# VHH binders against Probable acid ceramidase (asah-2), part 31

Target 1, 379 residues: Probable acid ceramidase (asah-2), of Caenorhabditis elegans (q09551)
Amino acid sequence: RKVDNPDFQPNCLVGGPDIYDPAQSEKVLWFDVNLDLPPRQRFQQIAKAYKKEIHAVFDVLNYFLTIIPGVNAWELIGNMTASALDKGMIMNPYRDEVLGIAEVLDVPLGNLVFLNLFYEMSRFCTSIVAQTEDNKDLYHARNLDFGQLFVWDIAAQSWGLTEALKKVSVNINFFKNGKLLFKGSTLAGHVGVLTAMKPHKFSLSMNAKVQPDIINVAKWYMGAYENTDLQFVMYFDRWLFENCDDFQCAREKIAGVKLLTGAYFILGGANPGEGSVLVRNTTSVQFERKLFDGANDWFLLQTNYDPDKDPLFIDNRRDPGNACMNKLTRANVGMKGIFTVLSSKPNLNKTTVHTVIMSVTKGYFETFIQKCPNPCWAF
Below, E stands for the ipSAE of ESMFold2; O stands for the ipSAE of OpenDDE; V2 stands for 0.75 times the mean of E and O plus 0.25 times the DockQ between their complexes.

## First folded at step 15 (VHH; framework vhh_ozoralizumab_d1)

Design h1 (from f4 with N104K; at its last look DockQ between E and O 0.02; V2 from the best seeds 0.00; counts 0 for: pae O 16.6 > 2, placed apart)
Fold by ESMFold2, look of step 15:
Structure h1 (fold): chain B 379 residues (1-379), chain A 126 residues (1-126)
Amino acid sequence: as target 1 above (379 residues)
Amino acid sequence: EVQLVESGGGLVQPGGSLRLSCAASGFTFSYYSMYWVRQAPGKGLEWVSEIDSEGSYTKYPDSVKGRFTISRDNAKNTLYLQMNSLRPEDTAVYYCARDHGEYKPFGTWEEYFQHRGQGTLVTVSS
């Protein structure tokens, strides 16, 4: 039997058929979260609306973790996380917000907290900030490619976890004192934000590093965390939008925060040239890449690898993404152009959950559930 | 103005029991996690117990687990600490403390307990 090998070459869609059609994308709902409510109540509407879909995510993880006969690993990890919580693992108000979700879902708190930690550690992404040619707008966009644990779904021709995560993608308007404070994209059951924007002020996305600091995670489980300076980025991101009103404030706070593990922070602002990628280890900034800094020009593209390291050959989204942005040109930076780049392979792949595209100056925030029909890269 | 008033302290024999109360005013009590912290003579603050805003989740350090029980009555804006099997090393000033209510990624340990009362002295005879 002769089997033809698929072609895995990059495929930039710039210059081809128009694929930008928001009306054909799966709808991602908007919810209002009122930060003036007691923390336990803030996310319960979302949890109720997505209870079935969140349980489906748990089912995929349970199947993967309990495939070993005689071991209920999902229950074990939940019990271990619950034991760690007795040591003050999650700080308020976020602990109470997660408790409120767990009550609605009727699930063990330890498993829900573990899911939140897993999201923190496993975000594979392509993030782009790009300045328009007339200097009037900066666009900020990202693909969320989840994650590191996969069960293939034959009927869907995709990863079971990825498909389940598409169904829990939500948009949130955060309100405080009766006013819109900021907008974010996240996964239902999660109290952090993955991608966010304070309209007319600044925007942020965060990409995980391929190699997380598992020693800090282990210390966290053992209760070595004695104060509030070792942070989940998802909670820190929310704090930024509650406490900063411009690009420079956000940049300074990102530079100073202590993190559970290193990450890439992609930051966009309202003024020309306000685009940065801060490459963080757990304690400090390793590098900063900026728009128009001599080494970079009108766009920045960040995946999950440090700028001075080559990506793994099976996961090179950097070089094709950069090439596709250059083919787009600065003149064509906009919702359609950026969507086309992020829908180009391999930046679009079978693990891609959604694309978010933001414009701080225009206040646009759009989330697109992605699909990658065959032929498509598995990751 | 946040106000926390502790009561119920006093002198007790080893192995005895004592119930502390904390009356809260000046804030929406049901929005906040609450703590008991204590300070023995010449020592710093020590966390003793925590209860979430609705009273469904409690935490204790190993030194008091199984002997102390924190509870709250949100209708009466009151926090309680039931202390059983008291030991001489439990001698301290006990403070009722409120969670700050805001996430503090750059804050210090002391800032998280800055909202506390004047304390009530518990003396367990040595």
Scores: ipSAE 0.137, ipTM 0.609, lowest interface PAE 4.8, mean pLDDT 84
Fold by OpenDDE, look of step 15:
Structure h1 (fold): chain B 379 residues (1-379), chain A 126 residues (1-126)
Amino acid sequence: as target 1 above (379 residues)
Amino acid sequence: EVQLVESGGGLVQPGGSLRLSCAASGFTFSYYSMYWVRQAPGKGLEWVSEIDSEGSYTKYPDSVKGRFTISRDNAKNTLYLQMNSLRPEDTAVYYCARDHGEYKPFGTWEEYFQHRGQGTLVTVSS
């Protein structure tokens, strides 16, 4: 886990130098997606813009999967996924949207869909929702940690996949009827959203569970969920923003949706106290944490473990994160403060692709490509 | 311009049934959640039913749950409300509404449902 310095410890940057630079968020480009266009056309402009970089992601994955001599695992996975698609395992409009991207990229549909599904297997994130001291604003932020176990670069001291994903990080303004509907952060080549906000309405981030959900994925490939209402969380997240206009609606739909894998849904609203973490299994809400539900619950921090359970001993990002937030105090909740916390180790680690910070009440949405300087956690 | 035109209202006896229709135009119907709302004489606008864009999710208040069924035909740009076991208290003007208004935490349904039709009167009486 430790990289470059065996003696390095968690380090909260709160109280240190100002590291928040909103100008850095401009490095992540914004694209407009018109939801009134035919599905095949909606994401093609993004695919064109990031064609090379997306292929680089494929290359990293292919390289990693080349572990058995004589076996083209990448092709095999693509074919398997294509077979699943033929069984109707991906619903429209998402299927057609991905197809449109595949056409631009000139890649097999199965491989691209696999890439989209890969996020379902992402296991490491940090999400925070916090209320300001005056109760006027709520900030919602997320670190996307992705790339562990995928091609460690000894020279660069980073994960190859993580670095590749940094290059395909994009922001999207989703439009409907010529009007902005919601904002989101995603990876080029994907049609879902990882982190999103409907200004003055609600915000959402989703963390994966560290559970053996691979079985469910296998079942998916086998067609076990054919003709079901099962949803991939990334697609559901987008759907949610298309079909909800407030915190309560989002919460209710999150509670009722059928999922391939369990997940943590971090939800923020426009009103004081509208912050929650919904712990979902595939069928129901297992647990929910709410802002101000207990003493000093002015923020909620969620990683990839159930709130009522200890994290894996080698992956404790929760305790340091909580400590760092407490050090920040409620008085310093804001873009700068939250960025500082999420830039603190080990919440910032070698797998951290980017940090997104949102404010529903303020309409703020900023994405920062991250870099974890040595010494740093590998994951 | 968003257009919603309700039809199917009328006079019905208690315990009777009625099916309302709403023809939508001027927007991509299949991309929006749709609602039925109603306004009884002397009362404010009341939410009656919700359906998501795909028709996979529906929601009802307790007042009509089990009696009303919302549905949609996206190919026809039409929203439906099947009303069974009608009661006198169901008497109201029924409106088809699109979910595209600005949400205000302390606002009214009228403020939220900016896009709604002219309404159709449903009278339940002996």
Scores: ipSAE 0.000, ipTM 0.230, lowest interface PAE 16.6, mean pLDDT 89
ESMFold2 (binder alone), look of step 15: mean pLDDT 80; pTM 0.805

Design h2 (from f4 with N104R; at its last look DockQ between E and O 0.67; V2 from the best seeds 0.00; counts 0 for: pae O 12.1 > 2, unsure alone 64.4 < 65)
Fold by ESMFold2, look of step 15:
Structure h2 (fold): chain B 379 residues (1-379), chain A 126 residues (1-126)
Amino acid sequence: as target 1 above (379 residues)
Amino acid sequence: EVQLVESGGGLVQPGGSLRLSCAASGFTFSYYSMYWVRQAPGKGLEWVSEIDSEGSYTKYPDSVKGRFTISRDNAKNTLYLQMNSLRPEDTAVYYCARDHGEYRPFGTWEEYFQHRGQGTLVTVSS
């Protein structure tokens, strides 16, 4: 019998010591990606810089997946994904971008594609959009929780995958025609964006559903989606920033796209009141929550559960997060206040990789590697 | 202006072979994935093969896998399709196509391959 996890009570840090230190955001490096380069070359600088750290992620996944002694599960899944790739599709330019990374890392394409698919399916998150009291700014922030239930390190009381992912967290300035087009955060080895902002235009973060559409993923492996227009969400998110110039454009495109699996899209804009959570299945918008609409007021908080469903009993980040935002109050919405809420337990937990905080109107984009001091929820 | 010129088509018996060529100009050939697509009489475009910008990744549908081989020579701006063990159902106009270069989540299949040549006719009959 394993030791039971103790019940941890929520701990909202609002009203306590100032824990916001913007200098800590400098630990996550910025890279420029020139979209005018051939796709194969665009991410090679990042891949070279993080080669060791990406291989460490692969090693953690290989260790976890190798349950049977003598069976190399990582090689097996890589070979299966390579075989299936001839039947399913990652459309260009993203396929060629992934090929460029695989070449630098000297890894089989199948393993890298599997990693990208794994990132698509496995994001537990808290996202917040909040309007300032003076209506001059909207803050958009998210905690990225990855690495749930993989390789718990008893001595460190942390997840091995989560710790490895912190070391591959990167920020990107995307350039086109010599100009900054948009900013994003991602994990080195992936060509989509996890969180992004077009300065002075709009911002987006995406949360996975607890129950992804695994049937569509299985169809992709079996080749049932040959010549299909189904989209990986994280690649579609990047396309939005290349092709939309405002909140309304992004909102309309999110509503119309066919997706491999559903997701929660948290969208913020440059104008007062421009904040939405769009809940997508593979073909349509299931629900939309908007700032200042019905029961919603000056903030929206989204985890990984539909608004009309209760969270799983072991994972209620919604109610404590909402309570902590209400304790903050609208008057204290800002970089410091939102960071404090997202550093409060259980929204901060042992699977939390980083926090991104954005202001669209000011063009601020800060990414913080997170640590959850003990006592802390395992997830 | 993008220019693609196919050649090498003709009449061939079932089981025979042909080699198609495509001369490319008006764009940086080595930046783009290239495709062969075909159109049988009265039908829409059908994807036949894909090759990445450096020639390191190729892809084929089951209908031609093992029989067709795509290749490219970036120094000569030329794309090739070696077609072996030809069957009557391979009869079509074959087009060399350049990837649009942009991700098109709302585009149609036909729009993805709008940059193509005039085609070369392959007729397989006994």
Scores: ipSAE 0.191, ipTM 0.635, lowest interface PAE 4.9, mean pLDDT 84
Fold by OpenDDE, look of step 15:
Structure h2 (fold): chain B 379 residues (1-379), chain A 126 residues (1-126)
Amino acid sequence: as target 1 above (379 residues)
Amino acid sequence: EVQLVESGGGLVQPGGSLRLSCAASGFTFSYYSMYWVRQAPGKGLEWVSEIDSEGSYTKYPDSVKGRFTISRDNAKNTLYLQMNSLRPEDTAVYYCARDHGEYRPFGTWEEYFQHRGQGTLVTVSS
């Protein structure tokens, strides 16, 4: 079948068979990152462990970018990125961290940095924060959707990039001063975190905006931000977890940080009602939704569109997701329930790399490599 | 306490050369990337050069690339900046700065380079 996005109907799995298996989360490995080590050494063990798989990601990207005969777009992008680096577009320790990875992988630094930029370019995610009925716990979960338009495999009925990214999904325990600081899910080869939690403190996921923020990225390449300390949002996430110990602190920092691109910040805390979605542009909070702000707002679901605006007609994951959560009801909020919702189509689709489910109050952190069986939406 | 002490500044003619030195103490020098930054009169802080902890990677802005060379001796806890082909626009107070020990994705260069010395004045004039 050559049709990329067949006409499928949403299918909420709530009320169906039990599909939650915590043992499946064990397929995603945990690594320790010691932040007290020199930056170049911090991520090298992960790079070594996933060297082949990371190269596979590069291969897929290179293949996709080979759209013009005689032009090595992958090399060009690498060179452009390297040029940006030479202009000081990325500060330490992040640059040295990536350099350390690059040394292990034996790849050009520019190409690896470009890979790290992918998160900034990711367009599709589903995040949920939900409060339990007894108000004792809060669950925070996220689907990472990435791979759209990157090498559709007709035979496999999947995106090549998505499949490659599944193989480099990792969990990280970040240590500082010999103590666990926070947990996160990321992709091997990246120095940032995609989804993270400081146990009993707060949790965070970040969704990209479906806006032409690519212009700012272009400006970055052009050196427009030379001698500034603007960084990618995934680096901010690490900083946030190093510098905040509660929901309010995190919220305030998210509200005030200057960003290269706008984003949706989904924030969960340890206390009842501490759930929020902050819609950010580059300079300020445009909109904020909070748990229990309205009637029946015991959960917040955020995809890649402004909460007060309709999603694109071809990418409505929000409405089905909300409906599925409502079907779940507050009484069934938990690891199993949330997993079921995020495993429901179209929130689960062919671009879904993994599902992360967190509970700040319980200290739970589980990552699941996803697979969307046919029939399934391409995105 | 982190200590950085710059030396080597002075008056030089256009086209001339200077070599700056920075003595570091109070931290494990070999664990940190080091920087040279400068502040010209009436301007903000500008980074001039960067070297990783092992001295295997360096980078420069276009403004000084090909003219300046950063190096380090970890055994001596010393950072160097060789400045050649100096120009009047290179006139500034030059600071030795340590890599920030904490992640900081927002702020200013002044904040990022909190660990910097007193500076040494370089004046390029005919």
Scores: ipSAE 0.000, ipTM 0.227, lowest interface PAE 12.1, mean pLDDT 88
ESMFold2 (binder alone), look of step 15: mean pLDDT 79; pTM 0.801

Design h3 (from f4 with N104H; at its last look DockQ between E and O 0.76; V2 from the best seeds 0.00; counts 0 for: pae E 4.1 > 2)
Fold by ESMFold2, look of step 15:
Order: C-alpha cells, then structure tokens, then sequence
Structure h3 (fold): chain B 379 residues (1-379), chain A 126 residues (1-126)
C-alpha cells in the first residue's frame, strides 16, 4: 500500500502572501576567481575568508564519524582518499587548486578531497527551467538540499550539517584573460561549481541520482581507475563553462562525456525553448526531456529520480513541485514566482541550504539562503 | 614557446642508480606541476612521477614507488628524477612533461603530455 506522510502535507505558497524579499535574505558574498593565476592560488582568498566556517563543516562530519566506537573513521577515510589520489587519477588543475585550499586551511589533503567527492554524490535538489509566456526570457532555478541524516539538533529542529553548509555558501565570478567568463554558486572549500551560468549563453545545474554508482567509487579507491578517462561530474561542469559558448555546445559535451557516476544535467539557454534535462549514466544519455516537445510544456522540473520511477514515499518533491508550478502558471514565471514555488514545502525542507535563481537572457544570478519554518519536513 | 630538454640517461646495471635532469625554458616553470613519463620499447607512454608547482606534493605509481624520487629546483628551472634499484623493465625513453593546466575530459592519456621534450634513453641490462 501507498504510504503518504500524514503529518506533513504539501504546502504550495502560490496565491498567498508575498514572501519574495531579497533585501531580507542572508547575504551570500561574491568572490572573483582569476583563472590566469597559478592553480594553487586561485581559491586561497575564499579559503582564508571562510576558514572558520569550513572547519565547522569538518567538525560536524568528524563528530558524526567519531561516534562509531573503536575506529577513528574520519582519519581513516582521509588516509584512504590520500592513498587513492596516489594511484593515478590526474585532476589538474583541480588537484593543485585543492592543494592551495588545504595549505590555507591547515587540513589533511585526503579529508578535503573526500569533502569534494562527497559533493559529487550527495546533491539532492529540485531544479526548474521555465519559459516566460512571451517567450522572451528563460528562468533556471534550484534548491540545493544537503545534510540528511547527520547531526540533528533537537532544540532547533534542524540538521547541523545543513546549517554549517549555509555558512559556506559563496558566489563566484570566474575571470580569464581579464574578462568575466562565467558565474557560479558553490560551497567554500570546493573547486567545482554546483550551479552556474555564462550570462546570455547558457546555465546549468546538476542533481545527483538517489542511487549513485558506489561500485565505481569503490574501484576508484582501490586504484582500478588509474589513468582513467572517467570524470567527476562537478569538475566537468566547470570545464563546460570554460569551453562552451552556447546551449548546443553544452548539450553535446554533456551527452558525450564519460563520468564516474551518473547525474541529471539541467541545462538552460538564451533562445526560446532552450531547456533540457539530460539523464546520464556513466557513459551515455539515458533520456532527454526538452521544453515544448509534446511530452513537456513551458517548464521542466527535476528532482533526483528518473521520470519513469516512483520517488520514495518520504521524498516525493516531484509531484508537489509540479503541482505548484502549474498553480503559478506560465504568466507568472519570474524571480518572485519561481522563488515562491521553491520556498513551498516539501521542495523547501530542513536540508535545503539555498535557492539559486538565474535568468540566462537577463544575466540575473541570485542566491538565497533558505530557512524552512516549522512545521517542516526533516528532508 | 615551451622547451624541455632531458639529460642523464645511459646504460646501467640492474640494481644501479641514475639521475635524470630536465632543463625548462619558455614558460614560468614555478607555475606548473611537472611529470616524468616513459615509453618502453613497443609500449605506450607511462606516467612515472608527478610533482606539484612548489615541490610539496609528489606522486608515484606502484611500479616505481620507493625507488624513484622526483624533485625540482624552481630557481634553476630544472626538474630531476633520481632512479634507484633499477630493473630491466625500467628500460625506456624518459620524458620530462609539463602539466599544460587543462582538464582533458575527452582527450587521451598521451595528449595530456603533449608538452614534453625529446627524451633521454635509459637502458638497464647486464
């Protein structure tokens, strides 16, 4: 039998009081990253600015893992990750960029690389691409959900990891040859991008699959991928913005890359109808959903499940999200409307770190730290 | 204009030692990670060691770990490979290669080392 969550029903805020108030949002800072610098220097300003907050993220992870009796699991996984790096994945410039961060933070390289790998596998999200009614603009937005099943603070009714991750949320302008190349949102300590846009060209967000390819990750740790051509998704995302200049280029490269684990790529462009969700396994496109293709209309919504699979009963963000977008209607697509949908439960939940809303056509990029007022889903 | 010139190769007995040098010019040496790669007769390129731009992180495959030591002198724009306990299977042309600073999601391993010298031959035999 179907089992709904009877204590927490969906709550679409469309049609209610106006909650869109960027002036009241917690500030997410912008940093410039100059890609013309030596890789080891590129991220050191961000690492210095967030050193305390990044250590707080490590403290939460270390506390959770240290509760396992008889084993210092945090040190062990750090040593294992460092050993795996010695076995031969070449990840420059990203390896040297991580080394530069590790120097500033005074942390073991293996634990910092593990954090970056953790981000590869743990992005639970709602991503939306929506076309305005006049066909002039396309909006791309996502909720980033992190911190499930780590330290729960009973008094605050929130996840300790999620709260720590909010404090390391940063926006980056990437510069090359003295010019802005693209914009991204990420977490301090990470050298990839989680959500990014090349203004007036294309935008991308990536959602993890619920069931990642754990066997490939294990093979990586054992050295089976020495000299491998399989790639971390987040590093590929950054490469894409450095090497593509339009929607079609980005779509083709996403379709052709070999990946360590599969993912959903949500891609938006500058021209009407340029919106796609590419469902990837490690070697190929399994399925592509496109705006206005008979099966879809003016928006695409993607969580962490293939379209032909049921979400777990306790994690159905798909159906309420689709219903709330339909309640918004195409006429109300915009910063306010999309923010309202992504602030609606359960797409807003206790693991939600932030909402990013982008418009490729207008060049808008805004990041909103989120809070889910009680009563609210734990995840 | 990247130039890398390897030297120090030669004939050596099994169990012997050899020190390779690589003179670098035409780029800012201290900005780049550097590699030693080798090509044995009839085989493709094999990565042998890596050192980061500041010399603080080194990496070796299991086949040479504990026997080979990579180092660099950024003041002299020179990369080194100290090879100890040499074995016949270490016979190869050894190349100094610069990390060209680009991630290669669609390239081959050999293309990753396009910026390399002409190589120096190491022969390990009785």
Amino acid sequence: as target 1 above (379 residues)
Amino acid sequence: EVQLVESGGGLVQPGGSLRLSCAASGFTFSYYSMYWVRQAPGKGLEWVSEIDSEGSYTKYPDSVKGRFTISRDNAKNTLYLQMNSLRPEDTAVYYCARDHGEYHPFGTWEEYFQHRGQGTLVTVSS
Scores: ipSAE 0.226, ipTM 0.653, lowest interface PAE 4.1, mean pLDDT 84
Fold by OpenDDE, look of step 15:
Structure h3 (fold): chain B 379 residues (1-379), chain A 126 residues (1-126)
Amino acid sequence: as target 1 above (379 residues)
Amino acid sequence: EVQLVESGGGLVQPGGSLRLSCAASGFTFSYYSMYWVRQAPGKGLEWVSEIDSEGSYTKYPDSVKGRFTISRDNAKNTLYLQMNSLRPEDTAVYYCARDHGEYHPFGTWEEYFQHRGQGTLVTVSS
């Protein structure tokens, strides 16, 4: 896991130099998506803008999948996914939205849908919700970690997929009826959202579970969910923001939705104490942590493991993250403070694509493309 | 108000063919994907065919693939379903349904296809 320095140890940057630069967030572009347009047209402008970069992502995946000589695994996966689509595995409007993107990119629909499935397979993230000392504001942030096992570049000391995903990170303003509905961070080529906020309403990030859920994905490919309403979680996330206007609504919907895979939902609201982590299996809430539920629960940090269980010994981002937050203290909760924590190793690692920091109460939404300087954790 | 009116159903022998039509009004027809769904006696609602807004993409479940063909005429606001090689198991009330426009993670297909017509009965029997 450690790279470039055998003596590398976790390092919290709190108390060190100021590394927060809001100007860096401007590197991640904002796009407007009009939800009143026909689905096929909604995301085409983003696809056009990032056509080359999205193809680069495909290239990395294709390269990685070329493990068996004479077998075009990329094409095979695309065909399999296309077959699944023919079985009705993805419903509208999302299907048509993806189709629109595929047309712009000039790629097989199956391959693009497969790309959209990657978030379902992204199993490494750090999310934080924290309440300010005066209880007036809540900050919600997440690191998106993705790229493990996908083409390690020895020279660059980075994951090829991670680097490719950095280049397709985008922010979106979603509009409906001519008004801003919500903001989100996603990857170009995707129609769902990874991290999102409805200003002055609620915010959400979702972490994948580290569990053998590949079986469910396989079942999806086999058409086991034909004539069901099961969808990708990132599509549900978008739906949530289209259909909820407050923390409680979001919570209830998260609690009740049927999922293909379990996930961790990190939810923030506009009112003091409205912070929660919902641990979901496919059918129900297994566990929920709330702000101020314990003596020192002014923040919640969630990675990819159940809160009541130990993380894998080779992937402990939780303990260092918690320690770093504690070092920050409640008094320093803010954009700068949270950015510093999420920029601390190993929460910052070679798979970290970007950091998103939100404040529902302040209406803040900033995305930062990350880079983990050596020495760094590989994942 | 969304209006969908199905027609063309009837009694047909196994191996026969029928063509269903659906007249749409009350919305911009060309903006929406359209569906045919069916409900057999004692069974739940089942999607039968889908066509995108532009008529460039169609998909079918394995149960009807190769036998049914969905098409549309956006200028006439009309959806069609050509059913060939009909089987007794195809007996059902067939509904024309509009793309809801929203993902429904909590509902059934009945709820997802809430914008549907009154249906037309197709009976396949010898």
Scores: ipSAE 0.027, ipTM 0.536, lowest interface PAE 3.4, mean pLDDT 89
ESMFold2 (binder alone), look of step 15: mean pLDDT 80; pTM 0.809

